# Designs tried in a protein design chat: VH-VL binders against c7peq0. Part 28

Target 1, 252 residues: c7peq0
Amino acid sequence: MHNKIYNSFIDRKAKGIKSFAVLIDPDKVNPADIADLAAKCTAAKVDYIFLGGSLVITNHLDECVQQFKTLCDIPVVLFPGSPSQVSRYADALLYLSVISGRNPELLIGQHVLSAPAVKKSGLEVISTGYVLIDGGAPTTVSYISNTTPIPSDKDDIAMCTAMAGEMLGMKVVFMDAGSGARKPITESMISRVASQVSAPIIVGGGIRDAEKAYLNCKAGADIIVVGNAIEKETSLIKEMADAVHAAAPVLK
Short names: E, the ipSAE of ESMFold2; O, the ipSAE of OpenDDE; V2, 0.75 times the mean of E and O plus 0.25 times the DockQ between their complexes.

## First folded at step 7 (VH-VL; framework fv_olinvacimab)

Design q4 (at its last look DockQ between E and O 0.78; V2 from the best seeds 0.00; counts 0 for: pae O 10.9 > 2)
Fold by OpenDDE, look of step 7:
Structure q4 (fold): chain C 252 residues (1-252), chain A 120 residues (1-120), chain B 107 residues (1-107)
Amino acid sequence: as target 1 above (252 residues)
Amino acid sequence: QMQLVQSGAEVKKPGASVKLSCKASGYTFTDYYMHWVRQAPGQRLEWMGRINPYSGDTYYNEKFKSRVTITVDKSASTAYMELSSLRSEDTAVYYCARGVEYSGSYFDYWGQGTLVTVSS
Amino acid sequence: NFMLTQPPSVSVSPGKTARITCRGDNIGDKSVHWYQQRPGQAPVLVMYYDSKRPSGIPERFSGSNSGNTATLTISGVEAGDEADYYCQVWDTDSGHVFGTGTKVTVL
């Protein structure tokens, strides 16, 4: 079994090291920009490239993965909107179960359907409890699945949800305010979750600058994921990466 | 029209505390960070700290962390900054400034400033 | 502590170009913002994320950032441009840091 990426999550967390992941949507990224992005990510010592979109409209996933793998040594982790979005060329797959919702399809239904393909791909599969937090705007996932995100001010619900996910055997907790979120996840919520969960915590959505990234890390996030902000300002990659790498968790 | 209106000038003795207010209008108060920045006479701007009005999360400049407290009253769309153990060096114009959205990486609107004079 | 250094003053004739520098270690890796402060007034944002202009700021204002130096450029300087200018960045250790400020005088 491949556990290289997951082991890296655990190892870095154990050492108090914070990680920065750049989120790239294969359907939105211009292939011409990938070389530049890869270079910037490498220069900034980005820890992970997360590839994924809510809706894979175009079949550019494999190409995108291969391109990044060719251009840099940064691990490429699939962050799919659907479990069926798989590329055997990636280093790992976050196998997301939307545990914040009550849609059986997003809990297990789609996983059952995709399981043979995922297994056949040979990818490292990282069981991930996906916790959707209200970011002030409906996410594609929320809209398509009719799932209700956890309110941004309900720290206890987020905490209990993450706890449940971990106790169910999910190896990673992903807290996401969603793409283009108006309201990123609060430090209080992150801290609350982190206080009760030992699994690596990934936080994404609405992070637009180094300050927020840093504060999320200080609050207890282990991995920060940024997409939209970088799309608009690629120069932020280095700044955010540095902030994340300089951050340490709050003493418990 | 976005506007930040600060409380009036203060004169304090060394060792005292001062609490300034900043009332926001023209936008959703809880959607943006509120920062406090001061400027001593003839000196550069100095960032003191910020608050997320929605969550109440604060982050302070380490220089002021032990003496500064930033709070908000959501119902009044007002941010407050209290500085304790005042010193003569704290004589400055104090500004509240809106940080853009929940990131607050730059300050797009500023209050008119409040002069705080600390003298024996 | 992270520091931003600006020239104390820049003098420029009307219609000419003023360049205000902001120096910091690897500042090119940071996002730099700029503020204009006229005497007795609060600062006003004139540039953000190195080169983006807020609404209402004329095109004659431009910004760049690379290496150890960020630059605010004011072309076609007018009398109204006379002010103090401050650069600003985020630093993980220091928080938000402002430059030492530059007084621009229009001759």
Scores: ipSAE 0.006, ipTM 0.501, lowest interface PAE 10.9, mean pLDDT 90
Fold by ESMFold2, look of step 7:
Structure q4 (fold): chain C 252 residues (1-252), chain A 120 residues (1-120), chain B 107 residues (1-107)
Amino acid sequence: as target 1 above (252 residues)
Amino acid sequence: QMQLVQSGAEVKKPGASVKLSCKASGYTFTDYYMHWVRQAPGQRLEWMGRINPYSGDTYYNEKFKSRVTITVDKSASTAYMELSSLRSEDTAVYYCARGVEYSGSYFDYWGQGTLVTVSS
Amino acid sequence: NFMLTQPPSVSVSPGKTARITCRGDNIGDKSVHWYQQRPGQAPVLVMYYDSKRPSGIPERFSGSNSGNTATLTISGVEAGDEADYYCQVWDTDSGHVFGTGTKVTVL
């Protein structure tokens, strides 16, 4: 089915419904724990499972995707650290370009190399403008990508970057402070981007509690993605999902 | 060695405003949310609002939203809370309290409290 | 408007166990934090995320949270445990909410 996952992003945004995604790194997750994690995500009504990481050393991706697909009905969306990290068993792929950076390999170069495999996979491909925001410390993604994150107080730079990505044809904007970020993206910056971009906005990095997830949604994020806080405390899945789902009154 | 030192007691008449201060030391001021919580005599603790000292983003309890303003002076590592249109019901001890690093889930350090008395 | 209800008081003999309840609708789906407030003093965090102890809080303090009830348990109660105890959660509609408070009296 053409654009099923992207259409769900658009349909939920149009209805004012906020979405919660749990990010799972295949290199970090123990296969024995996936059943419990899938059950918790199902009980909490998590909207998406994002699978991936900035650096995937082991070839464990296919097994992780298949385990989640067997254990729950939640859509599995690939969040690759490199374009070659593809599993045909997933529901969709965030095909991200690091539009905040000036590294030509991450803007388009790696995509040229990966495109045949991505096309052969049969996956739904979602063009994603990836906007890396300074998270208070160097992250794996900032080092590996050799890019300088947008400063955390430069709201207009983030806004113009996202707006340009949308104008160039990117269907989704992903604002990310990076895995392991000390400092999450400010509500001011989210609000500034949301005021000028109609594409769905994914926000991640450094989100540690339900309050921040809720306030990011109120500022204009459409999809909240959380990884590190949930790795530390899986009981937060329900509280964060509830907060995200409560954030959309939709009555103007 | 962390400290939150609040300004001294205040006596006010109804209709006036009060501005309290909370000076932080022993940690990086801008890395932790700052909350204000009050306690009327014999009553429970009541959260008023908080500020992200880095960005200036605020989040207020709806009960106080029209009367409370929380601000910071980053260079002085000091948070302020101003409560306007005071009523006798605003007589309370007012605390500043530090949230967790870049998070406001719970309050791990508290100031000594400032008594504000509102009486005609 | 989210409400947390605690018993007004709990009397306990030294060496016995005090159980301080905090009731709220589906509170088991929230993270619960607990504060001790001695007379004339600022509150002190004694439990966070339901069952985690801050540094310096003795092991005889423990916590649980399920269904509609969170509980702070103090085993081996000592005279120094006599204080007011408040639970706290965050809620989308009400912000940070404290419980009604429980005065623990050590007899």
Scores: ipSAE 0.669, ipTM 0.862, lowest interface PAE 1.9, mean pLDDT 90
ESMFold2 (binder alone), look of step 7: mean pLDDT 94; pTM 0.955

Design q5 (at its last fold request DockQ between E and O 0.90; V2 from the best seeds 0.83)
Fold by ESMFold2, fold request of step 10:
Structure q5 (fold): chain C 252 residues (1-252), chain A 120 residues (1-120), chain B 107 residues (1-107)
Amino acid sequence: as target 1 above (252 residues)
Amino acid sequence: QMQLVQSGAEVKKPGASVKLSCKASGYTFTDYYMHWVRQAPGQRLEWMGRINPYSGDTYYNEKFKSRVTITVDKSASTAYMELSSLRSEDTAVYYCARGVEYSGSYFDYWGQGTLVTVSS
Amino acid sequence: NFMLTQPPSVSVSPGKTARITCRGDNIGDKNVHWYQQRPGQAPVLVMYYDSKRPSGIPERFSGSNSGNTATLTISGVEAGDEADYYCQVWDTSSGHVFGTGTKVTVL
């Protein structure tokens, strides 16, 4: 009804249908390229456009959202580097708490300051537990958050963190190796987390090919998010979308 | 310099197993997926499976899944492929091939190949 | 399941253009990679992501991919280009799939 984006996450998860999201950083995207990106995402049947990233310095968010909304029908979901980075033109906001960290500002502090503006925006707000996983090198998100990522081989720590986040009321779990990660999250870790949480699981960071996107889905990810690899090679949009969509069970 | 050096030729009888090795040097072994690809005489290349040497995660061609095991020894920078219940149709040259860094899109470096002959 | 079909052979005169096709259902939606294999040798990557050339591969090699057909094009063919050529994709049904192979003969 009025929780359209979150309900799409839940409905697709319930049917075993996997979703592909393209992450676009408003600070890095060339405005001249947005029309081509929107066309490619539409042709590939991309399920969501995520706008944002670990660090958004410029004031181009509203403009970027409006361009995509004009050029295609794909839902635009905000993935902000700060809870206060909102655009009323978007379809939804991932309201991220960095539950993997011990930084009180990213756990709840910035949210206290931003909540009135977020409510006034009229956006659909999706409570999201953000779980940062070590991507094999320092990332912008690990530095800016002043947060030690969960080690990439500590499946139980990631699982317990996601489980606790769900118990505390998070509606979505976002497992992320960070923008620019060398090492994507292992299938083992995804499978361990997926075995213990019922919330939709978003997985991103370091995914470079359709094989990995597919195997992450088979391991239990519900939504695959790719940004950097697509910026380098836009032909991956169709191939990855097809791979993610093929991971869903065939309905009888 | 980068090298993938495979173990020597093998002659086996039907029903036996074979375990091939592929030793990597000149790059960070755990950063690249290792694939195994075979080629029967006069035939096309056939992908068998791969391993992520960092995590041990494997992905197999369904055709071979019940008979193939791919493993690594990180400390020796060596990948292994074991094929069980050999048949005459398994006579082929077996290659190890390196994927792209943390990706298996295509195979940018290949070992010299190991001939496995299965006959009675 | 997923099939990649190539012509068994292509004959081309020196200096002319060889076109090696790779047919697959909706292959234009995939990224195609190409390998050159000389007799008794391991394959060598000559094209990736449809049209990108690895370092050390001559500019005479180019690639395209649309619809049901990917094509590796070798212009200004030289005797050293004589080899078998294989296309490759990834597919959910079969994993990594190679084409049937094309022997290029320079006459």
Scores: ipSAE 0.743, ipTM 0.886, lowest interface PAE 1.6, mean pLDDT 90
Fold by OpenDDE, fold request of step 10:
Structure q5 (fold): chain C 252 residues (1-252), chain A 120 residues (1-120), chain B 107 residues (1-107)
Amino acid sequence: as target 1 above (252 residues)
Amino acid sequence: QMQLVQSGAEVKKPGASVKLSCKASGYTFTDYYMHWVRQAPGQRLEWMGRINPYSGDTYYNEKFKSRVTITVDKSASTAYMELSSLRSEDTAVYYCARGVEYSGSYFDYWGQGTLVTVSS
Amino acid sequence: NFMLTQPPSVSVSPGKTARITCRGDNIGDKNVHWYQQRPGQAPVLVMYYDSKRPSGIPERFSGSNSGNTATLTISGVEAGDEADYYCQVWDTSSGHVFGTGTKVTVL
């Protein structure tokens, strides 16, 4: 199996380089806007396109992936709400286990069911510990998964959860406040997790400006994921990307 | 209605410290960053730092980082700014300002300002 | 450190258009916000995200940002528009940065 995308995570992290990912929901994005979006991402030197949502309503995943792959050279990483949401045209799949919850289906059950299809797809599979943090508003993820997020002020729980994920062999930790989150993950929580985890740390949810993106990186995030804010204001792509790329991690 | 009410004017000697307060009302205090911005007489606005009242996370202007401390009392919906080692150049009107919800992009509400005079 | 430069003053007759510029390196890649400050008063947000008006700000106020210059435009200037105006951005090197300020005088 290929490890190109994962190796990029590791390599950039090792070099202290922070990465910016634009999150796109294939069910929400207007195909007519993809060309412009791809151009803006390219111009801003966006590092990754994350495709996925908590709920896939339509079968536009393949088309969306192919469109981005045609329009730009930015790696396309699947960030699915379900392990079964796979497109062989993507560069990698974050194989998410919701380790913040206690739903066995989200821990391993759905993975068992999707495993043959995922294997057949030939995609790079990146085992990911998904850590859902309370964003102050119900998210599609929390609703669909029927999982209780980690309280936003429980840094130690988040830390221990991430540690456990890493020790279980998960290659990436994804801390997410969820789509439409009111409260982004705090820098203190990110710092706490980063202090104990060597795996790449992806942080998403509720990030609305360059300052927050920057400070999350300074706190220890390796990859910043932004969706909703960019959907509302595409001009944020460049500003946030620049901020992330200018950021340096806290020394461990 | 949104309102930020700041403490009264201060007169200090060089080398002293001053601690200003900003009481917020009309909104959920912990949902918005609180910034401190000062303005010396006839000078531009100068950002000093901010705090996330929810988490206590702070972000300071490097110029002031060694001398400024921003804190909050959630129970009182009050933010504080302490500036130490005061100099004559610190004479200014100090404002607290609310950032947008869970963001620090811009400041939508401002306190009335507090004059701090540093003189020997 | 990131710097924002504004003209010290702009004079305009009532009913005419005032343009206040804010210069910064590649400021077009940043979101610019604007504040109005009348004498003896606290600043008031009059523009955010380059061209968006807060509630209560009249349509006479508009904003643009490209290249190295952001501009706040006040059409149909009224006596009440006389004030100092400050642009503001965020930068990784400096945090929140304000412009040098522009005094708008209505003649």
Scores: ipSAE 0.879, ipTM 0.940, lowest interface PAE 0.6, mean pLDDT 94
ESMFold2, look of step 7: ipSAE 0.717; ipTM 0.882
ESMFold2 (binder alone), look of step 7: mean pLDDT 94; pTM 0.955
OpenDDE, look of step 7: ipSAE 0.827; ipTM 0.913
ESMFold2, look of step 8: ipSAE 0.742; ipTM 0.889
ESMFold2 (binder alone), look of step 8: mean pLDDT 94; pTM 0.955
OpenDDE, look of step 8: ipSAE 0.799; ipTM 0.906
ESMFold2, look of step 9: ipSAE 0.734; ipTM 0.888
ESMFold2 (binder alone), look of step 9: mean pLDDT 94; pTM 0.956
OpenDDE, look of step 9: ipSAE 0.854; ipTM 0.925
ESMFold2, fold request of step 10: ipSAE 0.720, 0.730; ipTM 0.877, 0.885
ESMFold2 (binder alone), fold request of step 10: mean pLDDT 94, 94, 94; pTM 0.954, 0.954, 0.953
OpenDDE, fold request of step 10: ipSAE 0.812, 0.876; ipTM 0.907, 0.938
ESMFold2, look of step 10: ipSAE 0.735; ipTM 0.886
ESMFold2 (binder alone), look of step 10: mean pLDDT 93; pTM 0.950
OpenDDE, look of step 10: ipSAE 0.817; ipTM 0.911

Design q6 (at its last look DockQ between E and O 0.84; V2 from the best seeds 0.74)
Fold by ESMFold2, look of step 7:
Structure q6 (fold): chain C 252 residues (1-252), chain A 120 residues (1-120), chain B 107 residues (1-107)
Amino acid sequence: as target 1 above (252 residues)
Amino acid sequence: QMQLVQSGAEVKKPGASVKLSCKASGYTFTDYYMHWVRQAPGQRLEWMGRIDPYSGDTYYNEKFKSRVTITVDKSASTAYMELSSLRSEDTAVYYCARGVEYSGSYFDYWGQGTLVTVSS
Amino acid sequence: NFMLTQPPSVSVSPGKTARITCRGDNIGDKSVHWYQQRPGQAPVLVMYYDSKRPSGIPERFSGSNSGNTATLTISGVEAGDEADYYCQVWDTSSGHVFGTGTKVTVL
């Protein structure tokens, strides 16, 4: 089915079902640990594996994707640091435009160069408005993107940025404090954006516990992505997944 | 040195309200969630709610949410908890407790506690 | 609501090992934190995320969590360990929940 992964975002949002994504950085993951990670994600009923990061130095991406697809049935969605970091073995690609920034190369420039190869890859391509929020310290994404994050207390700026991205045709909004963020995105900012945006909203960066994951869902996030806390303690996968899934509406 | 200094003991009649304060010092007030936890005589600890002092975002225990209001004054580095419609079973020691940096999972520092007595 | 049950008391001789249990449905799927409360004092964190020790807590304190039971273990018990001990988790429906408490008596 065409647009299988994007349709799952839309269908789950329409039902009020919240999704949990585990972010794996190919440069940081120990290949010997992937089997254990896949097993823990399967047991916890993780909805997506997001694979990528702000900086991917090693050429392990294809191998990492193939290992996860061999070891579990969880969809693998690429979250690359640039539009050209792709693997044809994945299920979908988040084709990120950094709409929060004013760097033309990250808005559209790199996409122009990568688009023929991305089209040839046959991947499902999901247009994603990437909204970088100040994470309380310099992050890899803020440095690599050479763009100023939206201040963490400027809810209306985040809301207007997301609205504009949606109006310009972005299918998904990704609000991110960045890998290594000290400060997660506030519930008030998520709620402000969710009140004015109908596209699926992914929220990530600095989420350290199940309480924050749950409250972000209640504020209006549709997909919670966690990488840093899981890298430090994989036992959190089950608790966080349970918290996200518990935010779903009770069916009658 | 970190300090959480709570307001003094209160004696209240049923139906009244009480507003307790917790003044923080020795750390960046807005980087840590502030929780309120009470303990009735001889009973277990009971979490009431918390606030993110940065954004004002609150999260309350369902048991208390109709009667409790948690607020902050950022300029004074002070958190407040107001409990309304007091009853005799609200007699307890009330603690403010600091979460960890941008996480509310557990409470790594506690105030000295404030005794609230509700009697006619 | 999510319930955490602890034994009301544990008696232990100096130098021996105290084991304080905290029972809850599938508590092994949650992060468990432990507090010590000495008479007349506020609680003090002694264990977090099941088995991690805060700075200043001696290595003889350890923790585990699996299935329906979390356990705080104090080896080489000293008179100063006599206190009430509470487990704590976070739960979607109940928020932060504390256990019923265990009085550790050093005889």
Scores: ipSAE 0.811, ipTM 0.915, lowest interface PAE 1.1, mean pLDDT 91
Fold by OpenDDE, look of step 7:
Structure q6 (fold): chain C 252 residues (1-252), chain A 120 residues (1-120), chain B 107 residues (1-107)
Amino acid sequence: as target 1 above (252 residues)
Amino acid sequence: QMQLVQSGAEVKKPGASVKLSCKASGYTFTDYYMHWVRQAPGQRLEWMGRIDPYSGDTYYNEKFKSRVTITVDKSASTAYMELSSLRSEDTAVYYCARGVEYSGSYFDYWGQGTLVTVSS
Amino acid sequence: NFMLTQPPSVSVSPGKTARITCRGDNIGDKSVHWYQQRPGQAPVLVMYYDSKRPSGIPERFSGSNSGNTATLTISGVEAGDEADYYCQVWDTSSGHVFGTGTKVTVL
């Protein structure tokens, strides 16, 4: 198996480098805007393009991936709401297990069903412990999956959850407040998790400006994922990217 | 209507400490950052720091980090700013200001300001 | 330390257009916000994210940001526009940074 993207995660983490990922929903992005978006991402030195949505209702995933791959050299990482949302044209797939919940389908059930297709795709598969944090608003994932997010003030629960995921062999921990989150994940929670987890930590949801992105990184996030804010203001890409890239991890 | 009401004017000696309060009303206190900004007479605005009232997370201007402490009382919807080791240069109007959307990149509501005078 | 520089003063006749500049290194890569401060009063947000107007701010206020300069433009200046204006950004090294301020005088 090729581990180019995962190796980039751990290499950058080891070097104390923070990474910025732009999240794009294939169902929401206008194809006409992708060229401009790709250009802005390139100019801002965005580290990763995350493609995915909680509900992929259209078959635009392949096209979207191919378009980005054509327009820029930024790695395209699938961040699917379902393990079945796969495109062989991407550089990697975050194979998400919702470890914050207790839905067996999201823990392993859907993975069993999607495994043959994922294997056949030839994609780099990055086992990811997905930790859903309460962002003050119901997420599509929580609603569809009927999973309860970890309360935003329960740092220890998040920590233990992430620890468990790592000990189970998950390569990456993804802490997500969800799309449209009102409350981004707190620095205290990130710090708590980071203190106990050596795996790369991805943080997303509700990050709306450079300050928050920066502080999340300072707290221990290795990769910051932003979607909604950029959708509203594409000009934030550069500002946020710069902030993330300027950030250093907390001293452990 | 959103409102930030600050405590009254203070007169302090050099070396003393001052603790100002900012009471918020008209919105959910824990949904927004609270910032402190000061302005010396005839000078520009100067950001001091902020707190997330929900988590208690703080972020300070490095210039003040060693002397400033920002806290909140959630039950009272009140933010506090304590500045220690006061100097004459700390004479200023101090404002609390609400940061928007949990990130606080800009300040959409301001308190009326509190004058702190530091003099021998 | 990141610095924002504004002209100390701008004079404008009623009905004319005032332009207040805010200069900083690569400020175009940052989100710029603007505040109006009348004498003896607290600042009031008049522009955010370069060109967005808060509710209650008239359309004659506009903003732009590119390169090393952000600009707050006040068209059809009125007597009530006389105030100090401050730009503001966030910087990784300095936190929130305000400009030096510009006093707008309506002649």
Scores: ipSAE 0.614, ipTM 0.860, lowest interface PAE 0.9, mean pLDDT 93
ESMFold2 (binder alone), look of step 7: mean pLDDT 94; pTM 0.955

